VHH binders against q9y6x5. Designs and how they scored, part 492

Target 1, 379 residues: q9y6x5
Amino acid sequence: LPPKLLLVSFDGFRADYLKNYEFPHLQNFIKEGVLVEHVKNVFITKTFPNHYSIVTGLYEESHGIVANSMYDAVTKKHFSDSNDKDPFWWNEAVPIWVTNQLQENRSSAAAMWPGTDVPIHDTISSYFMNYNSSVSFEERLNNITMWLNNSNPPVTFATLYWEEPDASGHKYGPEDKENMSRVLKKIDDLIGDLVQRLKMLGLWENLNVIITSDHGMTQCSQDRLINLDSCIDHSYYTLIDLSPVAAILPKINRTEVYNKLKNCSPHMNVYLKEDIPNRFYYQHNDRIQPIILVADEGWTIVLNESSQKLGDHGYDNSLPSMHPFLAAHGPAFHKGYKHSTINIVDIYPMMCHILGLKPHPNNGTFGHTKCLLVDQWCI
Key: E = the ipSAE of ESMFold2; O = the ipSAE of OpenDDE; V2 = 0.75 times the mean of E and O plus 0.25 times the DockQ between their complexes.

## First folded at step 24 (VHH)

Design mc5 (framework vhh_7uia_1; at its last look DockQ between E and O 0.84; V2 from the best seeds 0.00; counts 0 for: pae E 2.3 > 2)
Fold by OpenDDE, look of step 24:
Structure mc5 (fold): chain B 379 residues (1-379), chain A 124 residues (1-124)
Amino acid sequence: as target 1 above (379 residues)
Amino acid sequence: QLQLVETGGGLVKPGGSLRLSCVVSGFTFSSYAMAWVRQAPGKELEWVSSITGSGASTYYEDSVKGRFTISTDNAKNTLYLQMSSLKPEDTAVYYCARVHYVWHSGRWTPFDHWGQGTQVTVSS
């Protein structure tokens, strides 16, 4: 039988949650598999960009999903969570489910992973669910496992996405131990449900499963706000994205806009596009706006509004609070092995290897994940 | 015609043992994973144990691990569930089921064929 891989994402699962909360089901999953304690995600540390990086192995500047909100100046198109269905935004890369789908005697399935309900390069998964936050995890899991078990041609790659603990992290803040304990307990229970379902179906030993996340969460506060309106008139620019990384499209001279913003707050770095730090790999795309503002950890960029979020993400990808984890189980993976860190783009070449797919050019390094795999030499 | 027939249920004291059997006809074990499921009074159907078609892998729900053993005898076309250290909480109707997704009652269900069930009662 061809190798099979299920990729699961729990949105906004900060890596250190594993150290600070109890996860009996996840720990059991890890015990019988592998753990990467920290995954350095891509800048900006937002949902759409990082999920697409996982499945493409590309930095944001390369795959073209550079934020949850984007604007293309040439086509005048907008991208947002409510407007993400135009293949225009996705076609700058080829995600792994497309590569897999195009193979002979294989198909892909997806339960609400970002981009999976869009035809990319004129290809869409044979089985997918349109994004609907109201659909339960159980139903998503049921469909995914059904497709993994019954499909012809067989589903060899599947994705499963869940919105927690991100939503709760935003609502309560990651430092709310009471509420987050409850939320994370539920997440662990869902992992238990996943494992049980796979065991029930007799798939557990033969299915490779990766559980990961796209980003972490940092604590925000009403006391840590950066009000742009105090620094620059709204008429001088168009806001494409707001916090914690603001994308600014000047309506007047760029330099003038920059000069008005550069000293707006000691807790915000202002970059001209060409001056964006190289380590972000966030420069070489036309969808990146002429000026970006990067708030310090825990600071929120606002207009004349107060933020209701007690947690947020999107900050510098070097911050531990932004890092997710990766756990995996299956015939491709060792048992009881823990690894310190990888880059999120490293997941793609690993998945390609597991599935026997030729990877598209990517920014990942297969060598970083070799120690996780039973068929590889690890020093 | 596919048929699954459970036997072996009964009344047993806590700590006791029972061996359930499920004789199948109309298909070959090696082609399907098999499962035991149970339904207690007033509770939902719950998965108990599964065995792969090859018999190479067995799986158990956490509450029965170490106490229950699932197995098959291909020559007899029989699925077994050896239950030991039975508890009152194990009281239920036990069903053997063939693992294969089927569209039923507006949803996909993981079991396409069931037996009639056998009653297991654990009581002092």
Scores: ipSAE 0.852, ipTM 0.951, lowest interface PAE 0.5, mean pLDDT 95
Fold by ESMFold2, look of step 24:
Formats: sequence, structure tokens, C-alpha cells
Structure mc5 (fold): chain B 379 residues (1-379), chain A 124 residues (1-124)
Amino acid sequence: as target 1 above (379 residues)
Amino acid sequence: QLQLVETGGGLVKPGGSLRLSCVVSGFTFSSYAMAWVRQAPGKELEWVSSITGSGASTYYEDSVKGRFTISTDNAKNTLYLQMSSLKPEDTAVYYCARVHYVWHSGRWTPFDHWGQGTQVTVSS
């Protein structure tokens, strides 16, 4: 029988939530499987880029989804949360569900993972749900498990995406223990429902399940604002993305725009594209704008004085607050093993190994995940 | 025709034991996971236990772990539920069900066929 894998993302699940809140169902899942306490994600620490990095094993500069809001100067195309269906944006990489369903006697299924409702390289997931945030977790789970149970050729790779705790993290901030405790309890109940459904269907012991996330969340405040309007007039640039990583397309000489911005705030780093730190792996794509502004943790770049979200993400990927976790259970994984850290790009070659797929060229390192797997020597 | 028939229910005292049987006909029994599902008076259906078609893997709802044992005899096309250490809260109608998704009332539902049920009553 071919190996099967379900990849689950709870958006914005910060790694240290596991230590600071109660997760009886997730802890039972981990006890019978593996935990990676910290996943070092990719810069910028935003939703679309990091979800695509998980399924391609590539840095953002290499897969081309470099932000949630993008502009391509050559084609004059725009990408946003509400305008994300053009395959142009996604075609710089091959996600794992495409590779999987091109194998003999295999299909892929998707419940709302970013990109799965787009025909990437003229190929869309064999079974999928169009993105709709109003669809309940139970309905997403029901469709995914129906496809895993009933499909011919069999579904061997499936994805499941949920918007929490990201939505609530933005609304309340991660320091709001009262509201976040309620939100995270609901998420743990959903994990309990997931495991119970797999047991009820007879899938639990033979399905590999990864539960992970794309990024964390940090606290914001009205006391930590960077007012861009106080430093530069709007007429000198086009704003492609604002906070916490602003993407600046100069309308005048780039050096003049840089000079107007470089001392705007001690809580913001201003980079010419060629000066972006090498550790970000965020330079070699035309979709990365000539100037980026990177706010310090918990700081918000604004144009005018106004209310804004109480939590945010997108900051430097070295920040622990930006890091998610990974937990996994199934025949490919050890039981009761905890691992300190992996890179988010390492998930892709591990998934390819589990599924018996040849990975495309990528930035992940299979050796970083060997200790999670029963068929590998831990070194 | 596809048929699931439960037997073995009855009245038993707390701490007692019963074995439920479900005889199956009309399909290849070993090709499907099977489940026990119960409904207490005035309550919703509750999944109790499942077993894979091969019999290799068994699963239990938390409240019955260690007290109930699901098994199959593939040669007889029979599903069993051995219940021990029975409690008054185990009082319910017990159904055997085949695990297979079916479109019903506007959604996918995970059990396509059910037995008639057998009453289990745990009372002094």
C-alpha cells in the first residue's frame, strides 16, 4: 500500500503557546508521535510565503511568493489576498501535491491550503475546496477524510488549512491570556475532533499526520508606531506592502528615497535590495522591491495615526515569536520523540521521503529531519 | 441485500459483562472498517469503537478504553463488542455500522449502513 500523508496548518500558531497554554488533545497527539519545538520559518514571516515554502522547500526568493502583496514590474501584475488566482505568481515552483498526483495510482486532496485552488503548471489538486473562510473546520475535515477514504486512484497526499489562531492573534494580541486561552482551547478541541475522526474511520495507524503552522505572532501597541508620513511624502514612491515589512517602489532616484527613510526611526531598518542581509535569502527575485523597511518586533509602520491590529507577524525570522512548531504522528514517525528545531524548508524533503517522491531542487536539508523518522539513523 | 444484525443486548447489573454480536451479509466484510455506535435515551449518537477490515487495528472512545474490546471473525462475517465493568452510563441502544462515506441530507456522512440496534441496560 502507498504511504499516505495529511498536512495540517493552524495559521499563526506560535511555538511557545504549547508551553503557556493547555492542549490536552495536542499533547496526546505528541505523546504518540514527534514534536519539533521550534520551526525556523522564512523571511518575510507572512502567510502566503511560508505556506508555499512548506510545500516547495524553497526560500521566498526562489518560489516567487515573496509577500501577501506583490508587484511584478516586468508584467505590471499585482497580487493580493483578494487577487491570488493568477498562476503567473505560483508557477516559479512545483508544490508537492502536483508532484504527488503525477505519480501512478495517486491523487492529491486539499481543503483550502494556499495555492491549492490555482492550476499551477496547468495542474490543480485532484480534489479541492475553493477557498472560503466561512466553511467550518468540521466540513473541511469531513471532505478531506471522505477523499482519503473513498477516492480512486487513492488520495495519498492531503492538506487541511485553518485560519486560527492567526485571526484572533491579530485581534487580541498574544499577551491577552484570557481571550487567547479561549481561542486556543477551541483549536485543541478541533485537534481532538481530527484524531477521533481518523480513529473512527480506521485511518489513524496507517496515515501520517503533520500538524504545523506558518508563523507566530507578536504583541503590537499604539505606543509602538512608525509614522512613514513624517519622513517622506507619498509622491516619491509607490507602496506595495506596508507592515511590518514595507515594500517601497521609488518614483524618483532610489538613493534619494533611501536617504529620506534611513533615519526615520531607530525601530526600523531600511535596506536597499542589494543590502538586504544574506541570512534572509530575500534578494534574488524581481518581485522584491528596490527598498524594504523592516520594523523591529512589535512595531507597526503606519501612514497616518489610526487604530491597528494588536498582534502582527512578518518580522525578522530570527525572532522566536515568529516561529511555529511541528508535531507529527504515523507509521513513518517515532513515538514520544522531541526535537529542538528544524528549518521550515526542511519539511518538504521530509514529506517527499515519506511519500516516496523525488524532490525538486530545494533549500531544505533532509538530514535535519532524520531523527523524526523510524527508517533513519538519528545522528 | 446488505444486512447488519445485532444481538446480545440485555439487562445487566453494574460491573457485569455482555458480548454484542453483529452478523453481516451482502458485502465483503473484510474490505471495510466497522464501528459500534450507541445512543442513550434522549441523547445524540456516540461513537464507541472501530476496527479495520483486516482486524489489525482497534480504536476506542476514551470512556470505554480498558473495559470494551472490539473484534471480528472474518470467517463468520461477525463483529463483536465485549463489554466488561459495565456502568449505568453505558445504558444505550448499540448499533453496528459500516464505515463508508455516503451523501445524505446535504453532507458526507461516515456510516452508510446500520443495524437495527440492540438494547443494553445497566441497572441494579
Scores: ipSAE 0.584, ipTM 0.874, lowest interface PAE 2.3, mean pLDDT 93
ESMFold2 (binder alone), look of step 24: mean pLDDT 81; pTM 0.804

Design mc6 (framework vhh_7uia_1; at its last look DockQ between E and O 0.87; V2 from the best seeds 0.81)
Fold by ESMFold2, look of step 24:
Structure mc6 (fold): chain B 379 residues (1-379), chain A 124 residues (1-124)
Amino acid sequence: as target 1 above (379 residues)
Amino acid sequence: QLQLVETGGGLVKPGGSLRLSCVVSGFTFSSYAMAWVRQAPGKELEWVSSITGTGASTYYEDSVKGRFTISTDNAKNTLYLQMSSLKPEDTAVYYCARVHYVWHSGRWEPFDHWGQGTQVTVSS
């Protein structure tokens, strides 16, 4: 039988939720599999970039999805949550589902993972759902398991995406124990439903399952606002993305715009593109704007006084609050093993190994994940 | 002609045992996972146990683990559920079902064929 893999993301699942809340179903999953306690994600710690980094093994500058809001000056194209279907944005990399389904006797399936409803290099997932946040987790799971069970050629790589706890993390903030406990309990129940469905269908023994996330969440406050309008007039720039990493396209001399912004707040770092810290790997793509503003953790960049968010993400990827976790179970993985940390780009070469795929050039290191796998010497 | 026929239900006292059988015809028995599913009076269908087509792996819902054993006899084309340490909450109609998705009533359903069911009653 060919090896099979189901990759599941619960958006915005901060790593330390595992120790601060109860997850009986997820803990049972981990007990019989592996846990990576912290996954260091890529800067900017946003949804679209990090989901694409998982499936390409590339830093954002290399795969081209550099933020949730983007502008390409050459083509004049814009990208956003509501305008994400143009293959132009996705074509700078080859995601694992494309490589997988081009193999003889293999298919890929997808339920809502970012990019899976876009034809990338003229190739769209063999089976997929068009993105629609109103579709329940149960329906997404039912389609995925139907495709895993019934398809010829067989589905060997499948993805499943869920919007929580990110949506609630933004709404309530990660420190709201009452609301987040209810949200996280519902997510744990969904994990229980996932495992039970796979067992009921007889798929559990031969299916590798990774449960992970793209980023965490930090607490915000009305007391921690950076008012950009206090420092610069709107007429001097085009705003491509706002918070917590603002992307600034100058309309006038770039140095003049930089000088108006550089002392705007002690809680914000202002970078010319060439001065962005090398550790971010966030410089070498035309979609990265000439000036970026990086707010300190928990600070919000605003144009006018306003903020309804109590939690946010997108901050420096060295911050523990931005880190998700990874858990995995299946024939490729050890049982009861815990690992402290990996880089999010390491997930791609590991997945390629599990599926017997030749990875495209990438930024991940297979050696970082060897201890998770039964077929590797962990030394 | 695909056919699933359950037998072996009955009345049993708490702590007792029963063996349910499901005789199968009309398809390659070993090519499909098979399941037992039950429905207590006034309740929804509840998955009980599954076995892979190869017979290599068995799965149980939590409340029956250690008490129920699913198995097959390929020579007889028969699926079994050995039930022991029975409790009143095990009272239900028990169905055998073939694991294969089918489009039914506007959705994909994971079982395309069902037996007619056999009643299991656990009562003092």
Scores: ipSAE 0.713, ipTM 0.914, lowest interface PAE 1.4, mean pLDDT 94
Fold by OpenDDE, look of step 24:
Structure mc6 (fold): chain B 379 residues (1-379), chain A 124 residues (1-124)
Amino acid sequence: as target 1 above (379 residues)
Amino acid sequence: QLQLVETGGGLVKPGGSLRLSCVVSGFTFSSYAMAWVRQAPGKELEWVSSITGTGASTYYEDSVKGRFTISTDNAKNTLYLQMSSLKPEDTAVYYCARVHYVWHSGRWEPFDHWGQGTQVTVSS
C-alpha cells in the first residue's frame, strides 16, 4: 500500500505551551513518535502564509501568499479571509496536495486547510470541505478518516485544520493561564479523539500523522499601541494590512510617506520594500507593498481605534513566541525522538519523501528532518 | 448474507473474567478490521478494541488496556474479546462490528455491520 500522511494543524499553538501546560494525549502521541520542539515559521507569521509554506516548502515571497490580506496593484484584486477563492493568489506555487492528487492511483483530501477549497493549477483535492468555522472537529475528523479509509483511488494525503488555540489566544491572551488551560485541554482532548479514531479504524500503525501549527501567540496590551493616525494622514496612503505588520500603499510620494512613518514609534520598524531584512525572505514579490511597518513583539498597530485582542501573531519570525511545534507518528517516524528546531519550510520535502513524491523546487532542507525518519541516517 | 453473532456475555464478579466470541459469516476477516464496541446503560456507544484484518495490530481504549485482549481465529471465523479484571464500569452490551464506513442516517458511520450484542454485567 502506498504511504499515507495526515497533516493536522492546530492554529496558533505556541511551542512553549507544551512546557507550560499538560497534554496527556499529545505527550503520548509524542512518546510513540517524534517531536520538534520549535519550528521557525515564515515572516509574516500569519495563518495563510505559514500554512501555505508548510505545504509548498516556500517562503512567502516565493509562494505569493504574503499575508492574510493582500492587494495586487496590477489586477486591483484583493485577498482576505473572506475573499480567498481566486486561484490567482495561489497559483504562484504548487502545494503538496496538488502534487499528490496528480499522481496515479492517489488522491488528496482536506478538511478546511487554507487553500484546499480552491483549484490550484486547475487541480483540487478529490475530497475537501469548504471552510466553515461552525463545523465541529468531530465532523472534520470523521470525513477525513472516512476518506482515508474508503476512497478510490485511495487518499494518500490528507489535511485537517482547526482554529484553536488561535482564536482563544487572541481573545484571552497567551498569558491567561486559566482560560488558556481550558482551551488547551480541549485541544489535547481533540488529539485524543484523533488518535482513538485512528486506532478504532485500524489505521494507527500504517498512517503517518503530523500534528503542527502555523504560528504562536504573543501577549498584547492596551498599553502597547502604535497609532498611525498620529503620524500620518489617512489620505496619504492605503492600508492593505494593519497589525502587527502593516502593509502601506502610498497615495503620495513613497519617500514622503516613509518619512512620516519612520519615526512614528520606537516600537515599530519601518521598511521600504527594498530595505526589508533579507532574513525575512519577504521582498521579492509584487504583492508586498512599498512600505512595511513591523511592530515590536506585543505591540499593536492601530488606526485611532481600540483593539480588543489580548494576543496576536505576525511578528518577527525569530521570536520564540511566534514559533509552533511539530509532532509526528507513523511508520516513517522514529519513536521517542525529540529534535530541537527546524524551519517550517523543511516540512515539505519531508512530506514529499514520506509520500514518495518528487518535490517542486522549494526552500526546505531535507537534511534538517532526517533524524526524524527511520529510513534515514542521523549522525 | 453477512452475519455477526456475539456470545459469551454474562454475570461476573468484579475482578472476574469473561471471553466474548463473535462468529462471522458472509465475509473474510482478513479483508476487514474488526472492532468491539459497548454501550452501558444511559451512555453512548463506546469503542473498546480493534484488530486489523491481518491480526497484526490490536488497539484498545485506554480504560481497558492491559485487561482486555482482542484476537481472531480465522479457521473458526471468530472474533474474541478476552476480558480480565472486570470492573463494574465494564457493564454494558458488547457488540462486535466490522470496520467499514457506510452512509447511514445522514452521516458516515465507521461500522457497516453489527451483531445483536451480548450483555456483560459486572456486579458484586
Scores: ipSAE 0.861, ipTM 0.954, lowest interface PAE 0.5, mean pLDDT 96
ESMFold2 (binder alone), look of step 24: mean pLDDT 81; pTM 0.804

Design mc7 (framework vhh_7uia_1; at its last look DockQ between E and O 0.87; V2 from the best seeds 0.00; counts 0 for: pae E 2.5 > 2, unsure alone 64.6 < 65)
Fold by OpenDDE, look of step 24:
Structure mc7 (fold): chain B 379 residues (1-379), chain A 124 residues (1-124)
Amino acid sequence: as target 1 above (379 residues)
Amino acid sequence: QLQLVETGGGLVKPGGSLRLSCVVSGFTFSSNAMAWVRQAPGKELEWVSSITGSGGSTYYEDSVKGRFTISTDNAKNTLYLQMSSLKPEDTAVYYCARVHYVWHSGRWEPFDHWGQGTQVTVSS
């Protein structure tokens, strides 16, 4: 049988949730598979960029999804969660489902993974669901497993996306033990449902399943605000993205804008585009604005009219609070193996290997995941 | 014509055992995964166990693990569910079903063919 892979993302699942809460279903999944305890995601640590990094193996500057909100100065186009359907934004890379879809006797399926409802390089998954937050996990799971089981050509790669625990993390903050316990219990139950469904269908033994997330969550507070209006007049710039990494498009001289912002807060770093730290791999794309503001962990950049979240993400990708995890099960993976850390871009070459796909040029290192795979030598 | 016929149900005391049989006609096990499902009074349909077409893999819901065993006899075209250490909560109508998605009433269903079911009652 051709190898099959299901990639599942629970948005905003911070890695240390595994240590601080109980996940009987997920732990069972891990026990019979592998765990990467920490996945270093890409900067900025936001949903669209990181999901696209998972499936492309590229840093944000390379795949071109550099934020949840983007602006292209040449075309004057805007990107947002409500305006993400233009292939223009996605075509700077080739995601794995496209690569898979283009193979003979294979097809791809997707349940609301970012970018999967967009034709990228004139290719779209044979089976996909348009993003709709109102659609239950059960329905998403049902469709995905149906496609995995009954499709012709067979679905060999599928993605499944769920918005929790991110939404709740934003609402309650990750330090709200009562509410987050409830939310995470539900997530674990969903994982149970997933496993049960696969067993019910007789797919469990032959299907590779990866459960991961795009980013973590940090606690925010009304006491940790950076008000840009106190530092610079709105007439001097256009705000492309706000918090915790603000993208600034100057309307006046860039240097002047920079000088007004550079000392705005001791809890915010201000970078000219050319001075963005190399470790972020967040420089070499025209969609990155001339000035970016990076708030310290737990600090929120606000305007006077901005609403406050109790949790947020998008901060420095070296922060543990921003890191998700990766668990996997299936014939390609060892059983009962735990690994400390990988980079999020390392997932792509691993998935390509599992599926027998030739990877596009990427930033991942296959060697980082070898120990997870049964067919590889682990040094 | 595909047909599934369950037998073997009955009344048993807690801790007792039953063996359910499902005679299959119209298709072969080798190409189809099979499942047992049950429905207790006032409850939703519950998956109990599955076996792959090759017979190489068996799966069970957590509540029956270690107590139930699913198997097939290809020569007899029969699916079995050996139930041991039965509990009152195992009381239900048990159905054998072919695992195959089918569009039904606006939804994809994982089972396209069912038997008539056999009643299992566990009571002291």
Scores: ipSAE 0.865, ipTM 0.954, lowest interface PAE 0.5, mean pLDDT 95
Fold by ESMFold2, look of step 24:
Structure mc7 (fold): chain B 379 residues (1-379), chain A 124 residues (1-124)
Amino acid sequence: as target 1 above (379 residues)
Amino acid sequence: QLQLVETGGGLVKPGGSLRLSCVVSGFTFSSNAMAWVRQAPGKELEWVSSITGSGGSTYYEDSVKGRFTISTDNAKNTLYLQMSSLKPEDTAVYYCARVHYVWHSGRWEPFDHWGQGTQVTVSS
C-alpha cells in the first residue's frame, strides 16, 4: 500500500477558535489523531504566501509569493487574487505536488489549493479544479475522493481548500460570537462530511489527513484607520499592496518618502527594506518593495476612505491572533497526542517524510514534528 | 459481468437479529471496498457500513455501531451484515454495493454496482 496524504485548508481558521467554539466533529478527529495547538506562520500572514509556504517549506522571500498583490518592475507583471495564473510568480520554488507526481507510478490531485491550477516548472497537478469560489465543498470533496479512489497511476497526494472561516472573519470580525458560531458550526459539519465520506469509501484507515489553515484573524474597527493620504501625496509613490502591510515603490528619493511616512502614525512601523527585522525572513527577494509599512494589530491602512472590513490578517507573525492550528489523522500519526507548537514551514518536510519524498532545500525542521509520527523517536 | 445478490431479509420483532448475505459474481472482494446502503420507506438512501477490499477495516454509521457487524467470506465471495438489537427505525430495503466511482445522471457517484435489495421489516 503506497502512502497517501490529503492536505486540507480552511482559510483563516484562528487557533483559539478551537477553545472558544464547539467542534464535535473536529474534536472527534483530533481525539483519534494529533493536534498542534498553534502553528507559527510566516510573515506576511496572507493567504497566497502562507499556502505556498505549507507546500514548499520556504519563507516567503525564498519561494517568491511575498504577498497577495505583487509587482515586478523588470517585466511589468502584476500578481493579484484575480491575476495569479502566470507561472513566472510561482517558479521560484517546487511545491510538493510537483515533486510527488514526477515520481514513478504517482499522481497528485487538487481541489482549489492556491497554485494547483498553474503549470509550475511546466508541471500542473495531475488532476485539478480551476479555481471557482462558487463550487460547493461537497463538489470539491466528491472530486477529490473520486480521484483518490479511481485514478491510475494512483493519486498519493491531494489538496482541498475552502474559503471559510476567512471570508466570514473579514465580514463579521472574530469577536462576533453569534455570527462566527454559526459559521464555525457549518465548518465543523463539513469536517464531519469529510470523515464520513472517507469511511464510506474505505479510505479512512490508510489515508493520512492533515486539516490546517494559513492564518488567523484579528478584529478591525472604523476607529483604527491609518490614512496615508494625510501623510504623503500619491504622486510620490506607487502603491503595490495596501493593508495591513503596505508595499511602497518610491517615485522620488527613497529616503524622502521614508521621512514623510515614518511619523505618519504611532500605530504603524515603517521599514526600509534593509531594516526589516531579521525575524520576519522578509528581505531577500526583488518582489519585496523598497519600503514596507506594517500596521499594528487591528489597524487598517486606507487611502482617504473608510474600510468595510471588520476582521483582517497579514500582521506580524508573532501575534497569536495570526496563528492557525494543525490536526492530523492516519496511519503515520499517533492517536490522542497533543503538541503545543510547530512552524508552518515544518509541515513540508513532515509531508515529504510521510510520502517518502526527498524534500527540496527548505526552511523547515523535521525534528519539530517527530512527536506527531508513529515511526519516529520523539526525543 | 458483475452481479450482486442480497438475501436474508424478512420480518423480525424489535430486539431481534437477522443476517444479510450478498453473493458476488464476476468480482473478488480484494479489489474494492464493499458497502451496505439502506432506504427506508419514503426516505433517501443511507450509508450503513463499509469494509475494505482487503477485509481489514470496517466502518459503521453512528446509529448502527455496536449492533451491526459487516464481514466477508472470501472463499464464498460473500458479504455479510449481521444485525442485532434491531429497532423499528432499521426498517428499510438493504442493498449491497461496490465502492467505485461512476458517472451517473450528471455527477460522479461512489457506487457503480448494486444488488436488487432485500427488505428488512422490524415491527411488533
Scores: ipSAE 0.537, ipTM 0.856, lowest interface PAE 2.5, mean pLDDT 93
ESMFold2 (binder alone), look of step 24: mean pLDDT 79; pTM 0.784

